# Designs tried in a protein design chat: VH-VL binders against o60147. Part 131

Target 1, 175 residues: o60147
Amino acid sequence: MLEKNKYLYIFRHIQTNQVLLSQGNVLKKTALFQLPYPLQKPVAPNGMRPAKLRKDHWVPLLKVEFPNESMFQSVFMQLLNYRKYRSVQPLTSDLLKLPIPVRRRKIMRQEVPNTIADLADILNKEKFPENSVRLQLSDKSDSEYADWPPSVQIDSEEIKLSRGFREKTTVDEAR
Short names: E, the ipSAE of ESMFold2; O, the ipSAE of OpenDDE; V2, 0.75 times the mean of E and O plus 0.25 times the DockQ between their complexes.

## First folded at step 6 (VH-VL)

Design j29 (framework fv_dargistotug)
Fold by ESMFold2-Fast, scan of step 6:
Formats: structure tokens, C-alpha cells, sequence
Structure j29 (fold): chain C 175 residues (1-175), chain A 120 residues (1-120), chain B 106 residues (1-106)
């Protein structure tokens, strides 16, 4: 069984590049509350449902393994705070010049580099022991969006989750 | 010490309105979501919805749209549940409960509950 | 909505007994399940989150297991203060609770 309380999973949308954070290797629907822009429209006003989570549209971006749950919670909460901070900042004049749909796509496209930069910033400010934080990426070149502290060890192995998040652990498959 | 303290019991007539408060202390109010849970006499727990304490945006479960309104006053770290056009079937204990901003672990702290009785 | 079915609805037990409560989800919820204890006239108390992680301050006689669609809460040696109603809750979608299991003294 995976130790979900020690792992931070970061996913990206295959079309929009929007980012979702999760403590498990499978996205839950409530993760959509992280998004400032709804991905899908509600079903009906009187019987409104939140936007549906289409797991086949999300792929892993990176996975972080922490030494303990306390460090995981601290970094996870700080990343959520950085996301909240970014969502309320005044838009630049260049972005304000763009039509709303174009503006949203440009902002969404930047979530991947922004999230990676934010993660690195948090880890650089924390004083974790050398090589205590294990970072595993789907695409190693994404690590180039930031400078990493000595506490981070970048794995050579790629994340092996399927595009549709249909793959489960052997324990889940046996159930 | 984290505490959620709710307002006292209410006895209302059908058609009236009621406003239940939930005052938080011992933590940063806007860092955690606030949920509302209903429990009718002798029945189980029913999630009504939650409010994003940072943005003030409420989300309602199906069945709790229209007559139910979640709001907050961040200056006094208080969340509110308002029920309009009260019906006998609204008789229940109403709980507020906090979770992480994005619902991570479950509801770790609860208010003591507010009994709302709707009768003539 | 995801439906949770708890079994049994009612359980009669003695101090020292091993008690097991089951919660079954209508679809795969991974490990996004919590367990609560509610005593008469009191608010629920979180016991276990992420299916098997014990909340701080909860006695070690409580344990949770399971993933996917079937979950169990076990009390290894029932104490007098454990007579209560227990609820499971899924957090995979918008939260829903199981119907509850009332554990009464025999």
C-alpha cells in the first residue's frame, strides 16, 4: 500500500496545462476546488453539480516523497497558499489587453512552470536534511524551471502512472 | 486550542427564518474550509455543503439549494447558516465542521451543534 | 453522489470484545475515507482519515483498513467509553456519510 500521507502528487491537464495537487496517486473530484477557472460547466442550474473530474485528461507532472507527514503537510499547504496568492494578484497590462478566453489560456499555460518554481522556492526556504526529499518527474526537463536545494534528490526513474489514471496498485487490482 | 462555538437552540414556526452562527478560534480562519452537516432526530449525518473561507464562495449539496445560505464574517472569524421558509422536516441539529482548504483529511474539529426545532 | 453502506447497522458487544464495522462504497474511492465516533448528544469526533491513519490523540485500539470500495474499522478490545455510533465518510467526491453503526453494550 502506498503511503499517501508522505507523498505529494502533482498533475497537469493535457490540454490546458492547469495543475492539481493531491496526496494520493489518484485524483479526487474535490481537487477541482483548487482551480480558479472551471474546467467544465455545471450540468444544470437547479440541480448544479461541480465540474466533472475527467481522470483521462490529467497526467502526472511530478511526485515528491517527504521523510514524514509533517513535512508533506507543510509543503502542501504552502503550495496551496502560493496558488491562492497568484490568483488574487493584479493582472499585468499585457494580460489585461487580451480577450478573456485568451487571457485565461495564457494564465493556465503558465501553471506548470509556476508550480515547479513555487515548489523549489518552498524547499529552498525550508531547511530539510540533505537528500531527504525525493523528486520524481514525468519529464526531467521540467526540473529546469527552478534551482533545487541540496535537500532534493531528483530520481532518474520516470513516474509510471497511465495517462487515464486507470492503473492501480497490485493491492487495488486484487480487490 | 481550536474551538468552534455555535449559537444556541432555536424554536421557530413554519415559514420563519433562522440564522445559526459558528465562531472559530485558535487558528487562522481563512486557512480552513467550513462545512455544514445536518442530523435529524435519531438519524445519521448529512453533508449540506461548505464555504471557502478565503473567497466567501459557498458550495451546496444537492437538496440544499434555494432555502439554505452559507455566509461568513471574517472580521470575527464566524460562519453562518441561514434557513428561510422553515418546514417541519428542517428540525435537526446543525453542525459546523472545519477541514483543510481543499478537503484533505476529513473534518477534524466540530461545533457543539445547534438544535433547530420547527413546530407550531 | 457516492453512496456508502455500513454494516451492521446495530451491534451488541461486551467490554473486551473485538468489534469490526464495514463500509462499502458504490464506486472506487481509493483511500479517501474517514471514520467518526459520535456519542449521544455530542458532535462527531474524527478517529481515522485516509482509510488507515489514526487521528492524533485517538487510542491505538482503533484501526482502519481497506481501499477501493471496501473498508473496515476495528476496535481491538472494546472499552466502556467506546459505546457510540460510528460513521464512515468518503471525501473522493463531495462528502457523503454512511448510515452509521450503533455499538451498544450487551
Amino acid sequence: as target 1 above (175 residues)
Amino acid sequence: QVQLVQSGSELKKPGASVKVSCKASGYTFTSYGMNWVRQAPGQGLEWMGWINTYTGEPTYAQGFTGRFVFSLDTSVSTAYLQISSLKAEDTAVYYCARDTYYILTGFDYWGQGTLVTVSS
Amino acid sequence: DIQLTQSPSFLSASVGDRVTITCRASQDISSYLAWYQQKPGKAPKLLIYDASTLESGVPSRFSGSGSGTEFTLTISSLQPEDFATYYCQQLYEYPTFGGGTKVEIK
Scores: ipSAE 0.007, ipTM 0.564, lowest interface PAE 9.3, mean pLDDT 81

Design j3 (framework fv_dargistotug; at its last look DockQ between E and O 0.34; V2 from the best seeds 0.00; counts 0 for: pae E 7.9 > 2)
Fold by ESMFold2-Fast, scan of step 6:
Structure j3 (fold): chain C 175 residues (1-175), chain A 120 residues (1-120), chain B 106 residues (1-106)
Amino acid sequence: as target 1 above (175 residues)
Amino acid sequence: QVQLVQSGSELKKPGASVKVSCKASGYTFTSYGMNWVRQAPGQGLEWMGWINTYTGEPTYAQGFTGRFVFSLDTSVSTAYLQISSLKAEDTAVYYCARGTYWELTGFDYWGQGTLVTVSS
Amino acid sequence: DIQLTQSPSFLSASVGDRVTITCRASQDISSYLAWYQQKPGKAPKLLIYDASTLESGVPSRFSGSGSGTEFTLTISSLQPEDFATYYCQQLYEYPTFGGGTKVEIK
């Protein structure tokens, strides 16, 4: 077998800035199970049901290309663990003083910078080869939320997809 | 190694309740979600829903709200399915099955199944 | 809910035969399809996920293909232990299963 690339697709919600991680370029309904707060009110009193997936509300945040599946799995699992731990941390007294809707909006707004910082932290801890991990962002200024290790190559071209990863980019058309 | 062991078969009267258990071993219980799947005699597989083992949040498929309750006891790595006000059409083998908690890719380990028979 | 239609519902085959089972989705599910094997009185066993990725420990005679709305499970050389019922499952929305295909000996 040959070593093969694996991609991590990261999406953000256009209204809430919540983040979803995906192994594919098209989000599926069960990805909503990652969210600590549902996008709409509960459907049943015996439990909270995730909101319906509206793909038009999720836009690309960044795409990560790994040289092999083993590196992808390691980084992906660590990112999920970071997000899991963040979701159960005690709230600060400042946040607890805010009404629930205001508090949730403040927490959700931080998911983009938090996810980018977590990704960089994981990549800094791993000893991957120089320029082995390629990042392509929708907004290159988001790379400034973190310090990146030598293993990371940030693509000069931004993702120009308006509806997820479904449309061709200028880069794809040039190839 | 990874195992899901379910409680034994149940014979119940209509209107009774039943609680099926699914004990996990061989992995970190809270790192994977637990799915419930039903199979009526001679019929196919039907997904009932899942529970996030880290948060305790259940998600029910359409048709499995109200009488069906998913719960956990993380101290003993066990998931539970409770069915109240049993009806004859609830007669089925009930399976628990392990899935990823961030998104479902497939169910890689299954319990042996619990037959629940509802008859007068 | 996404509906999955399996064909055939039943087939008879001999050891050594090439067997193909088809699963059709009511809408585009990309590659988010899994295949399971179930023997009488036993729990299902995952064979394939993401349409074509073979689960660890599953014999290489099993393969999956397809994307979008049409998928196939192929057993290249049927063995005695392969006589079972096979189910497809979509995981693009909340999971649903196909009706099953029973593979029995001629």
Scores: ipSAE 0.013, ipTM 0.589, lowest interface PAE 8.1, mean pLDDT 82
Fold by ESMFold2, look of step 7:
Structure j3 (fold): chain C 175 residues (1-175), chain A 120 residues (1-120), chain B 106 residues (1-106)
Amino acid sequence: as target 1 above (175 residues)
Amino acid sequence: QVQLVQSGSELKKPGASVKVSCKASGYTFTSYGMNWVRQAPGQGLEWMGWINTYTGEPTYAQGFTGRFVFSLDTSVSTAYLQISSLKAEDTAVYYCARGTYWELTGFDYWGQGTLVTVSS
Amino acid sequence: DIQLTQSPSFLSASVGDRVTITCRASQDISSYLAWYQQKPGKAPKLLIYDASTLESGVPSRFSGSGSGTEFTLTISSLQPEDFATYYCQQLYEYPTFGGGTKVEIK
């Protein structure tokens, strides 16, 4: 059989703006291992890993369509490595002056733009064919966090938001 | 070439301890989680848990939280399973199996298995 | 815990037959399912992940389908080397395996 297209799904937490990466449009509970240390509550207000996945707290940020599994796996692993790298970088002196909860929230607020920039950086370094990678966003203005290579085709339609972790398509234009 | 090479078979008496090793090669050890899977004679596969090879944090399946300890030596790309206070029902083949961090894609590479036999 | 029930537990088939093995999950696991082949005395071998994606090097006669709670592994034309035990595995949360399906000759 021919290889099927592979999708990368990126989710954002509605309160903290933390980011989760997924191979599917439904987050699985083990996705929470992408977050730091366990928290005994279902929500991670300070960047701690929650004990449970609250599916209604994670909404679509973007999805990327790759032509094959190899391209998907390369990009997925590099994104995870970028997140590890950022987590061990020294904090600036201005951040260190803040109370710990305030500092954590400031850092978490940058996860969306940083992840989008990292994705674009990876795609610019990869030598993918022109228009071979399709990008769809929940908010088109988020594409402005980065410069995209010619390999990326940005879909003109936004992802229709749904409660929880699934993408929906409206039928309004079909009627 | 990705390989997981486990230590050899063990014959133990009840009450003894055993330490099974799993040496990885052909990939960046800390980029993939290491799972442990048990298979008793004539029975199916049972996931015992996994260890995060980047942080060293183990996670144990229910029923494996006492006598079973996962550990690492990242300097030699090796994962370990230690079983203490061995019982006859611990007789099984123990496999190590590679999985990805935080987005499990199945266990794509397995060790050859280590038979642990517990008999008086 | 998510329980996986494989059906049948055992089947007897001839070379060239089409073989279908079913795995049913106790709750919705989306497409987070893998299939393994295990021959006696050997480690399991990953065949399929994400319900339908063939692992590299796996013959095209193997295919997977399904989503949610019901999944199928199909071998379109059974070969002598395919006589083995097959396991499904869910990866929605902490992995669990199905009970296995033994495929024997004759």
Scores: ipSAE 0.013, ipTM 0.594, lowest interface PAE 7.9, mean pLDDT 82
Fold by OpenDDE, look of step 7:
Structure j3 (fold): chain C 175 residues (1-175), chain A 120 residues (1-120), chain B 106 residues (1-106)
Amino acid sequence: as target 1 above (175 residues)
Amino acid sequence: QVQLVQSGSELKKPGASVKVSCKASGYTFTSYGMNWVRQAPGQGLEWMGWINTYTGEPTYAQGFTGRFVFSLDTSVSTAYLQISSLKAEDTAVYYCARGTYWELTGFDYWGQGTLVTVSS
Amino acid sequence: DIQLTQSPSFLSASVGDRVTITCRASQDISSYLAWYQQKPGKAPKLLIYDASTLESGVPSRFSGSGSGTEFTLTISSLQPEDFATYYCQQLYEYPTFGGGTKVEIK
């Protein structure tokens, strides 16, 4: 069985706190299609061209190493599904009282903790082997947004930031 | 054990429609996106777009909007490419190819290709 | 769209030769580049992804290098079964392919 990259990178926008999922340590432009609210007005037939990716506006939030590609793919898809689910849920009465722009900003502010909580929830349900999933955070305090299952081992070392992306290491290249 | 099996060659008249099928097996169909690639005779490879097999959402490359439609039947793990209002320049081999969602790392499995010939 | 330019378009070589194919991108695509081999009447076969990672089952004589805008595919010792057309593909945004390089028998 072919095993490709088994790393999940999650990036956050430094201004809006929006979240993007990535298999690579450098974001692709197509990742912007994950966003429920585009950062820029799309210019294309049917308005479907991705907005410009400002690499300097995105920083790594966390990195997850999975035991294999299959587990990665499963979790990745579930994360996207969780996000989609939230986007179609009815808004609370409190949110409905707010102007649309303010409402959107408030929702986006919760994207980081929600994504982390989603990840933990998915991993709890998956019941992976103990310490088989390795989690590295850019900020260790972000791990407090969720209760992690025994399958998750949180690294003591934080992600090093460089130009908004995590640099390749010899370890990453070997895998 | 992963396989993508496409439907047979087609011969069509200009203005007609064709529907190519791509049946997947040996893996979870909805765990990987499905890409379509065109190759005109003696020419290079051209990415037409892809369909998210989980959500059913298609994405079309520039130049492949309007007459080209990607669709799915997940119950039989099959992706479809439909081309309407066929033109002579649509004559080509069409491939389906498996890829990852959002983070494309390459097309690791391909169908055998389907030759579509458009001739008056 | 990102354009990929392959060079050369045609390459004549002998068995045992070291072969190098270049792919240049119109903009920085990091390491999101793949290489494919295609034989006549057959579907392309993935050789390398992420610029330098060898696909499972691919012989070690194949290697990829490069980052940013310039990439190379190298066959250290050309074998009879390696005569084919090779394509690079960028995956930084919507995929595009290079024009291809046909490796022929000298």
Scores: ipSAE 0.065, ipTM 0.713, lowest interface PAE 4.0, mean pLDDT 86
ESMFold2 (binder alone), look of step 7: mean pLDDT 93; pTM 0.952

Design j30 (framework fv_dargistotug)
Fold by ESMFold2-Fast, scan of step 6:
Structure j30 (fold): chain C 175 residues (1-175), chain A 120 residues (1-120), chain B 106 residues (1-106)
Amino acid sequence: as target 1 above (175 residues)
Amino acid sequence: QVQLVQSGSELKKPGASVKVSCKASGYTFTSYGMNWVRQAPGQGLEWMGWINTYTGEPTYAQGFTGRFVFSLDTSVSTAYLQISSLKAEDTAVYYCARGTYYILSGFDYWGQGTLVTVSS
Amino acid sequence: DIQLTQSPSFLSASVGDRVTITCRASQDISSYLAWYQQKPGKAPKLLIYDASTLESGVPSRFSGSGSGTEFTLTISSLQPEDFATYYCQQLYEYPTFGGGTKVEIK
C-alpha cells in the first residue's frame, strides 16, 4: 500500500473575487456550478445552459498539499460545507442597507478572505501532525486572513504560474 | 452505509407520464448531487443531468430538456425523475447516482435501476 | 460535448490474461476520467477516478493510466468475476461516457 500526496487547488476570479475549489490542477467547466452568483446571463430557451468557463479569468489563489487521501477528503468536504453554510446565513443589517447589485459585489469580494479563514478553522479543529499540510499561495499576504495551526507549513515560494496551476508546455517554451 | 433505492418497473403507453423515485440513506442528502443516467436496451450509458440537492436547481444534458424533469423531496431524502409524453424511444433502465462536481470520485453509489417500458 | 471513443468494443480473453482497454477524448480533459464496470442486469460500479486512483475496495489488479486525450484501463490478471462491460467517463465538462468494451470469456 503506497500513499501519494494529494492536492487541493483553489482558484480566484480576477474580476469578482469568487473562489472555485478543484481536486485537479486544471479547472473543469462543471466547477462553475459551485458559484451562487452566475458570471454570465443565462441563455433562453429553458434557461438551463450553464455559463461559459473562461479559463483566462481564473488565476491560482492557493495550493494545499496533504500527505494522504483521507486528510484531503475530510478537509475538502468540510470546506464545501462551510461555503454552503455561508451562502444561506442571514445578511447583516449593514449589507441589507445596500442596493442588491452593490451588496452582491461586496459579498463576492469576501470569498477569498472567507475561504482562507474557513480552511484555517478546519485545520485547527482536525489536529493533524506538525508540518503535515503544506500551503503555497499566489500572494503570501493572503495567509494573514487567518491564524494557522502547527500542522501547517507555508511555502516560502509564491505560485508564479500564468496558466492556472499548469506548468508551461514544450510548445509554450518554444514561443 | 450508503444506499440508493429506486422505485419498481413501469409499463406505460405512449403519451403517458412516469415518475421514478430514488430514496437515499446513510449520508447527508444535501451534501451530494444526484445524477440521472439512462441505458436503452443493449446500449451504453447516457448522462441525463443532475440536480443540486441543496438548492434544488436541475441541469439537463443536451437531448433531455422539456419532457424530463428532476425534482426533490428533501424531507424524505428522495430525488425524482419525471418523463412526460412518453415515446417508445424512452424505453430504458434509468439509474440515479450520487456524485458532485466538487469531488473527482466519479459516481460512487448507484441505485439498482428502474426499467421503464413504453409500448402500445 | 466531449466525445469518448473506446477500443476495442469487444474482446475475448481467458482467466489469467492481461487485458488493456483504451479511451480517447475528442479534446484535452486533463485527468478528469473515471472507469466503471457493469455486469449484466446490474448498476455500474466505480473502479477508478482521476484517471489512475483506485476506488476503495477495488482489487489491485485494476489500474488506470493516461492524461490529456489518451487513457487506458488495465486488468493485470483477469479473474472469472471480471467478465463484464467497462465504460470510461469524462468529468471535465458535462459528463459523457464511452461506448463501452465488453470483455467475454474465450
Scores: ipSAE 0.013, ipTM 0.573, lowest interface PAE 7.9, mean pLDDT 82

Design j31 (framework fv_dargistotug; at its last look DockQ between E and O 0.04; V2 from the best seeds 0.00; counts 0 for: pae E 9.3 > 2, grease 20.7 > 18.9, placed apart)
Fold by OpenDDE, look of step 7:
Structure j31 (fold): chain C 175 residues (1-175), chain A 120 residues (1-120), chain B 106 residues (1-106)
Amino acid sequence: as target 1 above (175 residues)
Amino acid sequence: QVQLVQSGSELKKPGASVKVSCKASGYTFTSYGMNWVRQAPGQGLEWMGWINTYTGEPTYAQGFTGRFVFSLDTSVSTAYLQISSLKAEDTAVYYCARGTYYILEGFDYWGQGTLVTVSS
Amino acid sequence: DIQLTQSPSFLSASVGDRVTITCRASQDISSYLAWYQQKPGKAPKLLIYDASTLESGVPSRFSGSGSGTEFTLTISSLQPEDFATYYCQQLYEYPTFGGGTKVEIK
């Protein structure tokens, strides 16, 4: 039971490239709260949160296995904090000149690489034991968005997707 | 109850100017961009540009620079379209339209349109 | 600018018919496409956004599909109130509209 709580899944929206964090491979409705609401002068544009969770619109970006739940929770909370911090920063003048939809898309295009970079940064600071964190990516090229610390072991096998969901493997079912 | 209410129809002579208003209600005015769309009689929709209701900065589509001016009065949640040096070809229905709240959505609310007729 | 070409420009159909309208983009616009319905003397009404997402309050008989450069709007069973002109719109860059498709009574 405890073993299941050590898995971080990061999902991306197939159209917007927005990112959601999940404990486990199934997104909960509450995950949408990670997306920003209207703020005064936010980095993330207002109204980027869908009214409803369409699970079929979200695909796994990466999977992270931590040694234990405590490490998972620490990293998870830090990731949320990093996102929150960015969302309250002021927009550049160049971005403000763009139509709202275009601006939003441009910002969202950065969410995947930013999230991956955040993860690497957090893990670098945590200094976990060597090869204690397992990282699996849906696209191996996404690993290039960051320099990973020795604590991270990147799997050579990519996450398999089926209709927007990660396919279950025998290994996953056993955990 | 989001609403965009535009000013009434206009009849103008060539060379004159017209100013169409679009009053928004039922939502935070500065949280959404305001678009302007032109539709000539019997023709399709043409995006004219938009105004950033937060910054006040207008952006004009190609072909709508010079004689067309977008402006705001945020105190009354109103956007304006001014057309100067009117031509016969400016005869059309002009719509204001709010950009949707979500990033990939279209224009979810429209004004009722304002007919501007330019005739000698 | 991105050009959108709708086909057909005119379509005659009967109540109950399955109607399909096509919108072709001059370049890849991913799924940044919306569909609108416009009735005479009225403002356009948003039907679908993100190529396939139904706007709130829109009947389920309307559906959108496609990505990249080819998109379709489908009305599974045409109703009397569906006779109107339909427009596609791209939102990949500065918005542009298709030329419209008028659905008339056969």
Scores: ipSAE 0.014, ipTM 0.602, lowest interface PAE 7.9, mean pLDDT 86
Fold by ESMFold2-Fast, scan of step 6:
Structure j31 (fold): chain C 175 residues (1-175), chain A 120 residues (1-120), chain B 106 residues (1-106)
Amino acid sequence: as target 1 above (175 residues)
Amino acid sequence: QVQLVQSGSELKKPGASVKVSCKASGYTFTSYGMNWVRQAPGQGLEWMGWINTYTGEPTYAQGFTGRFVFSLDTSVSTAYLQISSLKAEDTAVYYCARGTYYILEGFDYWGQGTLVTVSS
Amino acid sequence: DIQLTQSPSFLSASVGDRVTITCRASQDISSYLAWYQQKPGKAPKLLIYDASTLESGVPSRFSGSGSGTEFTLTISSLQPEDFATYYCQQLYEYPTFGGGTKVEIK
């Protein structure tokens, strides 16, 4: 059984470095609405078909464990608000001078450091108890994008990409 | 400058194993997925699956689970296809192909192909 | 699995002819369709992606059109180097290819 509303699962796109936030260990299609640039082509001309989620293109970035649902909800909502705020800010003149595909790649590559910095900023502003928030990363060097408050404990064990965010099961082991 | 160079042709007996290599150059290896496509003699193209070059995680098309294994050596920008317990029906040209689903919808660069012949 | 049906399977044409190849999908794939050219003994070459976007370096005589389930590849004025087998490919689901269309000299 998965714990509901206690873990924040953060995924990264393998090619573009775009980031998706999830309340569960498996991405839902609706997570794509977090992206300012589509990963896939627009819907059919009649508007009848939504964009498709390519789950094989997304890998774990980090997992955040909160001691209770209230703290999870607060941080998750603030992180979504930070991402929304970034998406509506005017682009710098330097970025606007670049061709659209080059501009998009440059912006997308910054989503991992931006998301990690935003998470740390939120956690630094909240006065959570010491060692109450646990971070587990796929690549611990990504923690270097920010300075973490005393409330954060970084797990020495990295996420094993072969298992994603899911527990290793008998079915997975037999595969 | 982007190139995918595959290993040479192989002649194998049924039951043997083969390992085909695909060496990439001219781009950041981990920024694009690597696809495998086979073509049996006189037949069309068949997608076998792909491997995530950043994580090393393979995805296999239906029909290519079990005997087929995709792997990487990122230190030399090389992808591998291994086929175990070879059967005559595995006789085909095997291609590696670079793919992206965001910027380029399709496989923009292909290896030259590796002919694997399985005969007694 | 999404099936792609190409027609015709074989086409005989002369230099200067306008050639049209069709590709029909078993379900709506929006415009997630690519076209490839394959010459004997060679790897396929990407011609068109996103149903109608010409790949860099591909001659302007090649064009693609369509969306949903019906797609066409057109060669406006066939050249000697265009005699090849052409394949459509969908990328809406896990990729599948059409059966191919062989374009031969008349």
Scores: ipSAE 0.000, ipTM 0.466, lowest interface PAE 14.0, mean pLDDT 80
Fold by ESMFold2, look of step 7:
Structure j31 (fold): chain C 175 residues (1-175), chain A 120 residues (1-120), chain B 106 residues (1-106)
Amino acid sequence: as target 1 above (175 residues)
Amino acid sequence: QVQLVQSGSELKKPGASVKVSCKASGYTFTSYGMNWVRQAPGQGLEWMGWINTYTGEPTYAQGFTGRFVFSLDTSVSTAYLQISSLKAEDTAVYYCARGTYYILEGFDYWGQGTLVTVSS
Amino acid sequence: DIQLTQSPSFLSASVGDRVTITCRASQDISSYLAWYQQKPGKAPKLLIYDASTLESGVPSRFSGSGSGTEFTLTISSLQPEDFATYYCQQLYEYPTFGGGTKVEIK
């Protein structure tokens, strides 16, 4: 029997809809390295402490079960690279016309659909075996942001939304 | 099984150059970053920097800009360290080490090391 | 540059002893610390990451603890194969290593 070893957890912020990627169902403070800083060129925060993680502000968006750790690591890295690539692209003229606070909100509202589309694009390119990748969403309608390859099995059961990050959704614990 | 196999020891004169190879096997090469670590004789470990194996973009630690160049050949799952204008103080064992990109969980697999000796 | 100071730099102990090695960071690095074992003529081997998580295949006599600026590697019952130099490494930002702790058996 195949052991299910590796999960990708994606969280969204309850107010801003920013997205964080995680290896576990509880966010670690290192996840904050994924968020943009005021600087135009994001680098590791030499002499800077990462912003405080408010765990009650981050809720599950989706969870992916991969066949093994190596496939998880590949997808995780690629998602981070998609985010980095997008962060250095010029803004559209329509966005530049907006006041800065409005522009930021509009960009942040695209984080969820962009991340879901990025995930699907990666899974289409990675050539995983059919039905080898199990996707579970907190809101099933979010699957509509992308077209999924045959490798993806979308779970009919949604992740229960929790105010905390402590909910485990594994079959053994969800009885 | 994950392995990192480095090229053999090198004996060089000052002013020459050297290219150390690190061939990866047993995993998807572009899924993990490749780090370079130096250890001079009888001394501790120095992180030299890393290369993003997906994009090919290197990051160098302070003090390792200039004469040190990281590169890749992804078709053969190999990372390279080139050192130009060799100096006696470059005498060291050079390691490649695998790590994750943005959540650094330590370097879980290391090459066997390549001794580069620079003598006048 | 985050400095890591290891203590002691040298330690002599008997088989079966409990050994404790300390790593102190010059600033708060949360839990982003790894421990390595290096035997003479060999590459370092990852023992512990994230301050306290054992790497796969590492004997359970090794344990790590700490957060912030003070971290500890403990070997609960020293074995003959544990002769080595031990290094801590911070991964909070661009990595740096501690100076090492050489462990010799009496």
Scores: ipSAE 0.007, ipTM 0.551, lowest interface PAE 9.3, mean pLDDT 81
ESMFold2 (binder alone), look of step 7: mean pLDDT 94; pTM 0.955

